# VH-VL binders against eRF1 methyltransferase catalytic subunit MTQ2 (MTQ2), part 22

Target 1, 221 residues: eRF1 methyltransferase catalytic subunit MTQ2 (MTQ2), of Saccharomyces cerevisiae (q03920)
Amino acid sequence: MLPTPYVKCDYDKVYEPAEDSFLILDCLEKEHDFLKQKFGNRLAIVCEIGSGSGIVTTFLMQNKIIPQENSIHLAVDINPWALEATLDTAKLNSCKSSFLEVIQADLNSSIRNNQVDVLIFNPPYVPAECVPDVPGSREEADQWLDLALLGGKDGMAITDKLLRQLEQILSPDGVAYILFCARNKPKEVIKRFVDTYKWNVKLIETRKAGWEVLSVYSFTR
Short names: E, the ipSAE of ESMFold2; O, the ipSAE of OpenDDE; V2, 0.75 times the mean of E and O plus 0.25 times the DockQ between their complexes.

## First folded at step 19 (VH-VL; framework fv_axatilimab)

Design v2 (from z3 with heavy chain R103L; at its last look DockQ between E and O 0.65; V2 from the best seeds 0.00; counts 0 for: pae E 8.8 > 2)
Fold by ESMFold2, look of step 19:
Structure v2 (fold): chain C 221 residues (1-221), chain A 123 residues (1-123), chain B 107 residues (1-107)
Amino acid sequence: as target 1 above (221 residues)
Amino acid sequence: EVTLKESGPALVKPTQTLTLTCTFSGFSLSKYGMGVGWIRQPPGKALEWLANIYWDDDKYYNPSLKNRLTISKDTSKNQVVLTMTNMDPVDTATYYCARSYYLQWSGYPFDYWGQGTMVTVSS
Amino acid sequence: DIQMTQSPSSLSASVGDRVTITCLASQSIRSYLAWYQQKPGKAPKLLIYKASSLQSGVPSRFSGSGSGTDYTLTISSLQPEDFATYYCQQYYDTPLTFGGGTKVEIK
């Protein structure tokens, strides 16, 4: 097994790594050979949307899941505390930060250029009546955590936005890894997506975590 | 300070319906992740889980009692109500309500408990 | 349903002793395990959650360990106030289930 990064940040302000985070790490480890075959001979742009503590981006960097040393890792989050945490986590694990860029953005609004080769998204998937508003200041810490967790109706509000934009985000050979819970009804979501966009969607892993069933799917053209 | 308190009848006759109310303070069931559950303990015996209800009105029942239990909440009154139909002398127990927290994939254990209310089922 | 088998059902120990209590789950519960202390006439009190995390305000002499199906509660140096019945509880899946309890008596 590949080592898990050390994380140290204020969990009152930043989503703590949990079973969903670790499932994504395991999926990326499982996909290591595939990603090496696909991107091993060229530079890649790797983007994590909703980087949170930075554990996933740091895992990719420290374990060389994307083998070319000059590949760019983009960590995108609307939460400024998460951007700080991502930089700190990478530094704590001796990752070369000159190839890590943090971007404060809502979802992917600054990266829709068909250049992302690997996209990772652990969305706010918890069902709620609505998605919380973006906090007005950095000091509204409890509101930043709600934004990381609550995904609106069926838990799909944010994930549906990403899926509609996926063709604009990914490079022609790009792959996206997206996490769902059972209450998101991922099989129904995937049927609608494939019917609309004609992409290949593959279940990478499913895992029971307490009262939830989590799953990660890969999306390729 | 989080507190919970059970209220309801101390005596119930066999076949009657028991209604218990949990009144709580120091937290709200409108807050993401919050929940309340009911647990009973017959005299001298182990704890038995009955039901949970969460902020999003998601409900979980012990399946061995599922046809007899109904749980509901009134968020504005900070109350959770449990009804249990067709009471029998074997249902004699202390009934507790307790706070639970639910995140993404699991409920957390019960971190704050009421004092309990003893319910005796006797003819 | 996940069955929780708790042992021993009772024990006697002296102040200062190290005490261990064991819970065995009928299937893996992936550390979704809590320990409660209950004194006579009182409601249970949460001591440990997620198998090994101490609840706020619980003395450090209490610790939890284990994984998979086997879990233990340890009191490193038993104190007079630790006379109580202890329960384990899994919260991995519904129905939520408790162990049968362990009564700890101080000699």
Scores: ipSAE 0.011, ipTM 0.572, lowest interface PAE 8.8, mean pLDDT 86
Fold by OpenDDE, look of step 19:
Structure v2 (fold): chain C 221 residues (1-221), chain A 123 residues (1-123), chain B 107 residues (1-107)
Amino acid sequence: as target 1 above (221 residues)
Amino acid sequence: EVTLKESGPALVKPTQTLTLTCTFSGFSLSKYGMGVGWIRQPPGKALEWLANIYWDDDKYYNPSLKNRLTISKDTSKNQVVLTMTNMDPVDTATYYCARSYYLQWSGYPFDYWGQGTMVTVSS
Amino acid sequence: DIQMTQSPSSLSASVGDRVTITCLASQSIRSYLAWYQQKPGKAPKLLIYKASSLQSGVPSRFSGSGSGTDYTLTISSLQPEDFATYYCQQYYDTPLTFGGGTKVEIK
């Protein structure tokens, strides 16, 4: 079992690591050998969209999921507090800052096309009447937290947006790990990717967390 | 201050439909995470969960009673309504509505309760 | 359905006594457990949530512990106002289920 990073974060402003976060860590641990074989002999671009507390990005770095420091980590979040938290968490766990870049952006809007070798996405997946607006100021802490949680009517508004851009985001041999809640009806999404788009989609991990059944799938072309 | 209050008939005949209304204040079912549930308790017996409804209109029912239960909400009126069909004397109980708060994957269980309304099923 | 077995069904105790009530789930509920206090003619009152979190306004003499399938409510020093019926409830999965209750009576 790989160690879980210590987190330095203000949870009034940034999403607190929870079952979904830990499931992603378990997924990455399970995929460790696969990722080593695929990307261990080259420079890999690893990108987390929605880095939040920085726990996932830090986990990837400190445990050298990509071996021999052959990785550059991009931590993307629209929440400015999340960016700060990610840097603090990485520093707390002695991650080399030269291999970490924190980017404030909406999803992949600031990422070059077809560059990401490993993409991690823990989306806002909670069903809500609407997707919250981006706060007008960084001082509206509660609203930033809502952005980390609420995913529209079916909880898929943000996930769908990312899914439509996966081909654009990933390198030719890139892999994306995306978390779903059962309420999001992931089976229907996966069927579309497999049958219509002809992608390779694999279930990596499934776990019940309270009333939610969470799953992480890998996506490759 | 959070308050809930149950209203409905105190007496129902067998085979008839029971309609209960929960009127609440101090919170809104338009708020993310908010929910309201119904729980009943026969005299001298344990508590039994009936149904829950949440802000996103997601509904949950006790499977043992699912075919008899319908839960709905009117957010503008701060009301939740429970209907139960084909009432039987065995359904005689105090019926409570209570607030729940779903945050992430857990949240809070029933933290505020109404005073309860006694419903007697008798011919 | 997750069955909640509560024990004992009743107990007699004196003021100042340490009281322990146990709740056993038929499967793991991962600490999604609540404890309620109910007095005659009144609605249940939430005491503990998430197995060990004390609800606001509840005296510190109440505590909850446990994990997996086994959980315990403890009253460190029983007070006169604590004589009541206590219920555990899991909210890990639907249907939500309650224990059978424990009546705490005066010895």
Scores: ipSAE 0.027, ipTM 0.648, lowest interface PAE 4.4, mean pLDDT 92
ESMFold2 (binder alone), look of step 19: mean pLDDT 92; pTM 0.944

Design v3 (from z3 with heavy chain K31R R103F; at its last look DockQ between E and O 0.77; V2 from the best seeds 0.00; counts 0 for: pae E 5.4 > 2)
Fold by OpenDDE, look of step 19:
Structure v3 (fold): chain C 221 residues (1-221), chain A 123 residues (1-123), chain B 107 residues (1-107)
Amino acid sequence: as target 1 above (221 residues)
Amino acid sequence: EVTLKESGPALVKPTQTLTLTCTFSGFSLSRYGMGVGWIRQPPGKALEWLANIYWDDDKYYNPSLKNRLTISKDTSKNQVVLTMTNMDPVDTATYYCARSYYFQWSGYPFDYWGQGTMVTVSS
Amino acid sequence: DIQMTQSPSSLSASVGDRVTITCLASQSIRSYLAWYQQKPGKAPKLLIYKASSLQSGVPSRFSGSGSGTDYTLTISSLQPEDFATYYCQQYYDTPLTFGGGTKVEIK
């Protein structure tokens, strides 16, 4: 078992690591050999969209899921507090800052096309009446937290947006790991990607977390 | 101040349908994470959870009673309604509505309760 | 369903006594446990949430501990107003389930 990073941040402002976060870590551990073989001998761009506390990005770095000397980690989050948390978490766990870039952006809006070799996405997937607006200031902590959680009517509003851009985001050999909850109806999504888009989609991990069933799928062309 | 109050008939005949209304104030079911649940307690017995409803209209039922229960909300009126069909004397109990939260994988415990309404099922 | 086994079902104690009530879950509930106090003719009152967090307004003589499947409510020094029935409740998974209750009576 690979060690879990130490995280210390203000959880009133940043998403606290939970079952979804830990499931992603387990997924990455399981995929470690695959990722090493595929990307270990070249410069790889690793991108986490929605880095939150930085636990996932830090996990990738400290455990050298992809050899560190051959990887650049991009941590993207719309929440400025998350960016700070990510940097702090990385530092706390002695990650080399020269290989980490934090970017404030909405999804992949600041990332060049077809560059990401490994994409990790823990979306806001909780169903809600609407997707919350981006807060107008840093001081609205609760609203920033809501952005990390709420995914619209079926919880798929943000996920769908990313999925539509997945081809644009990933390098030709790129892999995306995306978390779903059962309420997101991941089977329908997978069917679309497999049957219509002719992608390869694989279930990596699944776990019941309290009232919810979480799953992580890998997406490749 | 958060308050909840149950309303409905005190007496129901066997096989009839019970309709209870929870009227609350101090919070809104339009707010993320907000939920309302129903719990009942037969005289001298333990508490039994019946159903929860949340801001996103997600509903949860006790499986043992699922086929008999329907929970709904009217956010504009700050009301939650519970219906229970085919009532039996065994369903005689005090019925409570209570506020709960949902956050990260589970509900929050019931932090505010109504005073409860006694429902007797008798011919 | 997660079964909550509460013990004892009843106990007698005196004012000033340390009282301990236990709740055992049939599976891990990862600290998603609440304790309630109920007095006759009244609705339950939330005392403890997330196994050990004291609800606002609750006296500090109440405390909760435990993890996994085993949890405990402790009243460090029983007061006259503490004679009541106490319930544990898991909210880790549905259906939500309560313990059978513990009646704390005056000796």
Scores: ipSAE 0.290, ipTM 0.731, lowest interface PAE 2.1, mean pLDDT 92
Fold by ESMFold2, look of step 19:
Structure v3 (fold): chain C 221 residues (1-221), chain A 123 residues (1-123), chain B 107 residues (1-107)
Amino acid sequence: as target 1 above (221 residues)
Amino acid sequence: EVTLKESGPALVKPTQTLTLTCTFSGFSLSRYGMGVGWIRQPPGKALEWLANIYWDDDKYYNPSLKNRLTISKDTSKNQVVLTMTNMDPVDTATYYCARSYYFQWSGYPFDYWGQGTMVTVSS
Amino acid sequence: DIQMTQSPSSLSASVGDRVTITCLASQSIRSYLAWYQQKPGKAPKLLIYKASSLQSGVPSRFSGSGSGTDYTLTISSLQPEDFATYYCQQYYDTPLTFGGGTKVEIK
């Protein structure tokens, strides 16, 4: 078990690491040798969409899942509090020697050039009537948390948007790790995605969390 | 102030279908996380969970009774309805509805209960 | 299904006594455990959730402890109004299951 980053931020404004976060960490640890073989000898661009507290990006950097010399880490979030938390978490865990940039953006709106080698996405997967509006100001703290959690119908509104753009985001050798809960119906989602695109999709890890089952899948060309 | 109240027949014949309505106030099932469950208690016996329904229409049933139970909600009326088919004298019990909040993949314990309604099943 | 074994099934105690009720789960429930009090003719009342967190409005003489499979409800100084039956309930997984109950009688 690789060490888990210490996180201390305002959980009224930023999603607190939970079982979904830790499942992604375990997935990345399990995939360590694969990622090192694939990207360890060249520049790798690693992007986390929805960085939240920064625990996942910091885990990658502090444990050198992708070797530090070859990696540039991009942490994307629309929540400005999450971007601050990501920088603070990296600093708190001594990741100053790592190349980290934070980007305030809605999903991947600024990242469409087939340059991302490793994409990690813990989407807002909780089913809801609709996706919440983006808060009008930084100070609407409780609205930022809803945006981190609520994924519309079947919890798939945001994830489906990312999947439709995956072809334009990933480099030719790129890999994406995307988290689902059982209510997202991931097997059906993946079947529809593969019917539309010719990709390899692999279940990496599954875990029971309370009454739910969480899963992480990898997507490669 | 959160309140729940059960309503339905006090007497049901064997093989009939029981329909119970929970009418509540002080919370809404349209709010994320809110839910209502049903629990019964035969005279002098322990509590037995029957079913839960949550704001997103997600439903959970006791598997020992799953073929007999249907739970539904009417958010506009602040009501939850439980139906149980093929009633038998062993189903004689006090039936309660109660509130449960769903957070981080599980339902929390029942924090507010109705007064209960006694249902007797006899010929 | 997670089975909850509650003991004792009944006990008799005097006002002022310390009483302890035990609940054993058939597998780890990771502190997803609640305690309820039920007085005759009344609905159950939630006392404790998450094994040790006291519900609002519950007297501080009630406390919960334990982890894994073993859980305990303690009444530090029994009062006349504490005559009731007490139930534990796990909510780690569905189906939700209750213990068999412990009837506390004042002697």
Scores: ipSAE 0.095, ipTM 0.637, lowest interface PAE 5.4, mean pLDDT 87
ESMFold2 (binder alone), look of step 19: mean pLDDT 92; pTM 0.943

Design v4 (from z3 with heavy chain S100T, light chain S31K; at its last fold request DockQ between E and O 0.69; V2 from the best seeds 0.00; counts 0 for: pae E 4.7 > 2)
Fold by OpenDDE, look of step 19:
Structure v4 (fold): chain C 221 residues (1-221), chain A 123 residues (1-123), chain B 107 residues (1-107)
Amino acid sequence: as target 1 above (221 residues)
Amino acid sequence: EVTLKESGPALVKPTQTLTLTCTFSGFSLSKYGMGVGWIRQPPGKALEWLANIYWDDDKYYNPSLKNRLTISKDTSKNQVVLTMTNMDPVDTATYYCARTYYRQWSGYPFDYWGQGTMVTVSS
Amino acid sequence: DIQMTQSPSSLSASVGDRVTITCLASQSIRKYLAWYQQKPGKAPKLLIYKASSLQSGVPSRFSGSGSGTDYTLTISSLQPEDFATYYCQQYYDTPLTFGGGTKVEIK
């Protein structure tokens, strides 16, 4: 078992690592050999959208899921506190800062097209009345947390937005790992990608977490 | 101020259906994350969760009683209704409705409770 | 289902005493644990949520601790109004389940 990074951040402002985060780590551990084989011999761009506390990005770096000298990590988050947390977490775990770039952006709006070799996305998937607006101030801590959790009526508002951009984001050989909960009806999403878009989708990990069943799928062309 | 109040029959005959209504104020089930649950307590015994309903009409039931329970809401009236079929003397208890929340893979504790209504099942 | 084993079922204490109640979950509930106080003829009152967070309006003599499967409610100095039955409840998973209760009586 690969070590879990130490995280230190203000959880009143940044999403605290939880079952979904840890499931992603387990997924990446399972996919370690695959990722190493596929991207270990070239420069790879690894991007996490919604880095939050930085636990996933740091996990990737410290455990050299992709060889460190051959990878650049992009940690994207709309929450400015998350960016700080990601940098702090990486530093705390002795990750080389030269291989990490944090970007404040909405999803992939600041990412060059067809560049990402490995994409990790832990979306706000909780069903809610609506998707919260981006706070107008850094001081609105609760609202930033809501952005990390609430995904609209069916919890898929943000995920769907990302999915529609997936082809644009990924390199030709790129792979995306995306987390779903059962209430998101992932089977319907997968069916669409497989049958209509002709993508390859694979279930990597699934786990019951309290009231929810969480799953991580990989997406490739 | 948040308030909840249970209403329904105090006496039910065996095999009959119990219908309880929770009327609340100070909050709305139109707000995201908001929920209302039912909990019962037989005299001198521990608490037992029955069912929850949330703003998005998602429902959860105690599996041991699932086939007998139906929970519904009327947001416009600030009411939640619980029906329980095939009542038995063992179902004699004080029935409470209480406010709760749902945010992610966990719920939330019940922070506001009604005073409870005693329901006796007897011939 | 997650079983909540609460201990002791009852205890006798005096005013000023430190009281400790334990709740053991059959599996990890990740701190999604609440404590309630119930007086005779009254509805339960929420005291603690998320294992250690004090509910608004609750005296500071009440505290909660624990993680994983083991949790504790502590009353640092028992007051006359604290004689009641206390319940733990997990809300990590459905069905929601309560402990068997602990009756705190006057010695």
Scores: ipSAE 0.470, ipTM 0.817, lowest interface PAE 1.7, mean pLDDT 93
Fold by ESMFold2, look of step 19:
Structure v4 (fold): chain C 221 residues (1-221), chain A 123 residues (1-123), chain B 107 residues (1-107)
Amino acid sequence: as target 1 above (221 residues)
Amino acid sequence: EVTLKESGPALVKPTQTLTLTCTFSGFSLSKYGMGVGWIRQPPGKALEWLANIYWDDDKYYNPSLKNRLTISKDTSKNQVVLTMTNMDPVDTATYYCARTYYRQWSGYPFDYWGQGTMVTVSS
Amino acid sequence: DIQMTQSPSSLSASVGDRVTITCLASQSIRKYLAWYQQKPGKAPKLLIYKASSLQSGVPSRFSGSGSGTDYTLTISSLQPEDFATYYCQQYYDTPLTFGGGTKVEIK
């Protein structure tokens, strides 16, 4: 089992690593051979949307899940505290000299250049009546945490936006790893996606976490 | 402001089906995360959780009761109904309904309780 | 299923005493633990949630602590109105489970 990064950040402002975070790490470890086969001899662009504490991006860099030294890691978050946390976590785990860039962006303005080879997304999947507004200032700490958690109707508002743009984000050989909870009804979501886009979608792992059942799926052309 | 009230028969005979209604005010089960649960307490004994139902109609039952339980809701009437089949004298207890929440992968405690209704199952 | 072992089952104490009640969970419940007070003929009343957070309107002499499997309710200076039965409850996972209760009586 690959070592988990040490994380140090303000959990009043940044989503604390939890069972969903650790499920993603385990999935990436399970997928190590597959990713080495696809990207072992070429430069890859790896993007995490919603980097939060930076634990996932740091895990990838620390453990060389994407083996080419010059591969580029992009960590995208709208929360400025999360971008700071991502840089700090990478530094704390001796990854500060790796090719990492943090980008403050809304999901809707994410990179759409068909160049992302590996996409990782732990969305705000908790059902809510609506998606929260982006906070007006950095100092609204509890509002940043709500934005990380609340995914609107059926918990799918943000994930559906990403899925509609996936064709424009991923490179031809790219793979996306997306987390769902049971209330998202992932089997129904995936059936609609496959009917629309003709992609391959594979369940990587599922895990009970308290009251919830979490799952991670891979998406490839 | 938040109130819950249990209603149903005070006396049932062995093998009968018990139907209890929780009528509440000051909150709505249409609100995301909101839930109502049922808990019972035999005279002089500890509390035992029976079932929860949530805003999205997700339901959880105590497996120790061998699927004797059915929980349902009518959001427009602010009601939750518990049905328990094949009643036995050991099921004699005070039955409570209580408010709870579900958010993310973990639930919340019961923050408002009804006064309870005593149900006696005669031998 | 997560079993909650509450101790003691009964205790006798005087007004002004510090009272400590413990609950042991059969596995980690990550501080998803509540404490309830129940007086005779009344419904339980929530005192503490998330192991240590005081419910609104609960006197500050009540406090909760613990993590992992071991949890404690403390009454720093027992008052006459505190003679009651206390229950812990985990809400980390289903089935939801309560401790057996601790009856706090006048010594």
Scores: ipSAE 0.186, ipTM 0.674, lowest interface PAE 4.9, mean pLDDT 88
ESMFold2 (binder alone), look of step 19: mean pLDDT 93; pTM 0.949
ESMFold2, fold request of step 22: ipSAE 0.105, 0.018, 0.059; ipTM 0.643, 0.600, 0.599
ESMFold2 (binder alone), fold request of step 22: mean pLDDT 92, 92, 93; pTM 0.945, 0.948, 0.950
OpenDDE, fold request of step 22: ipSAE 0.464, 0.377, 0.431; ipTM 0.797, 0.773, 0.794

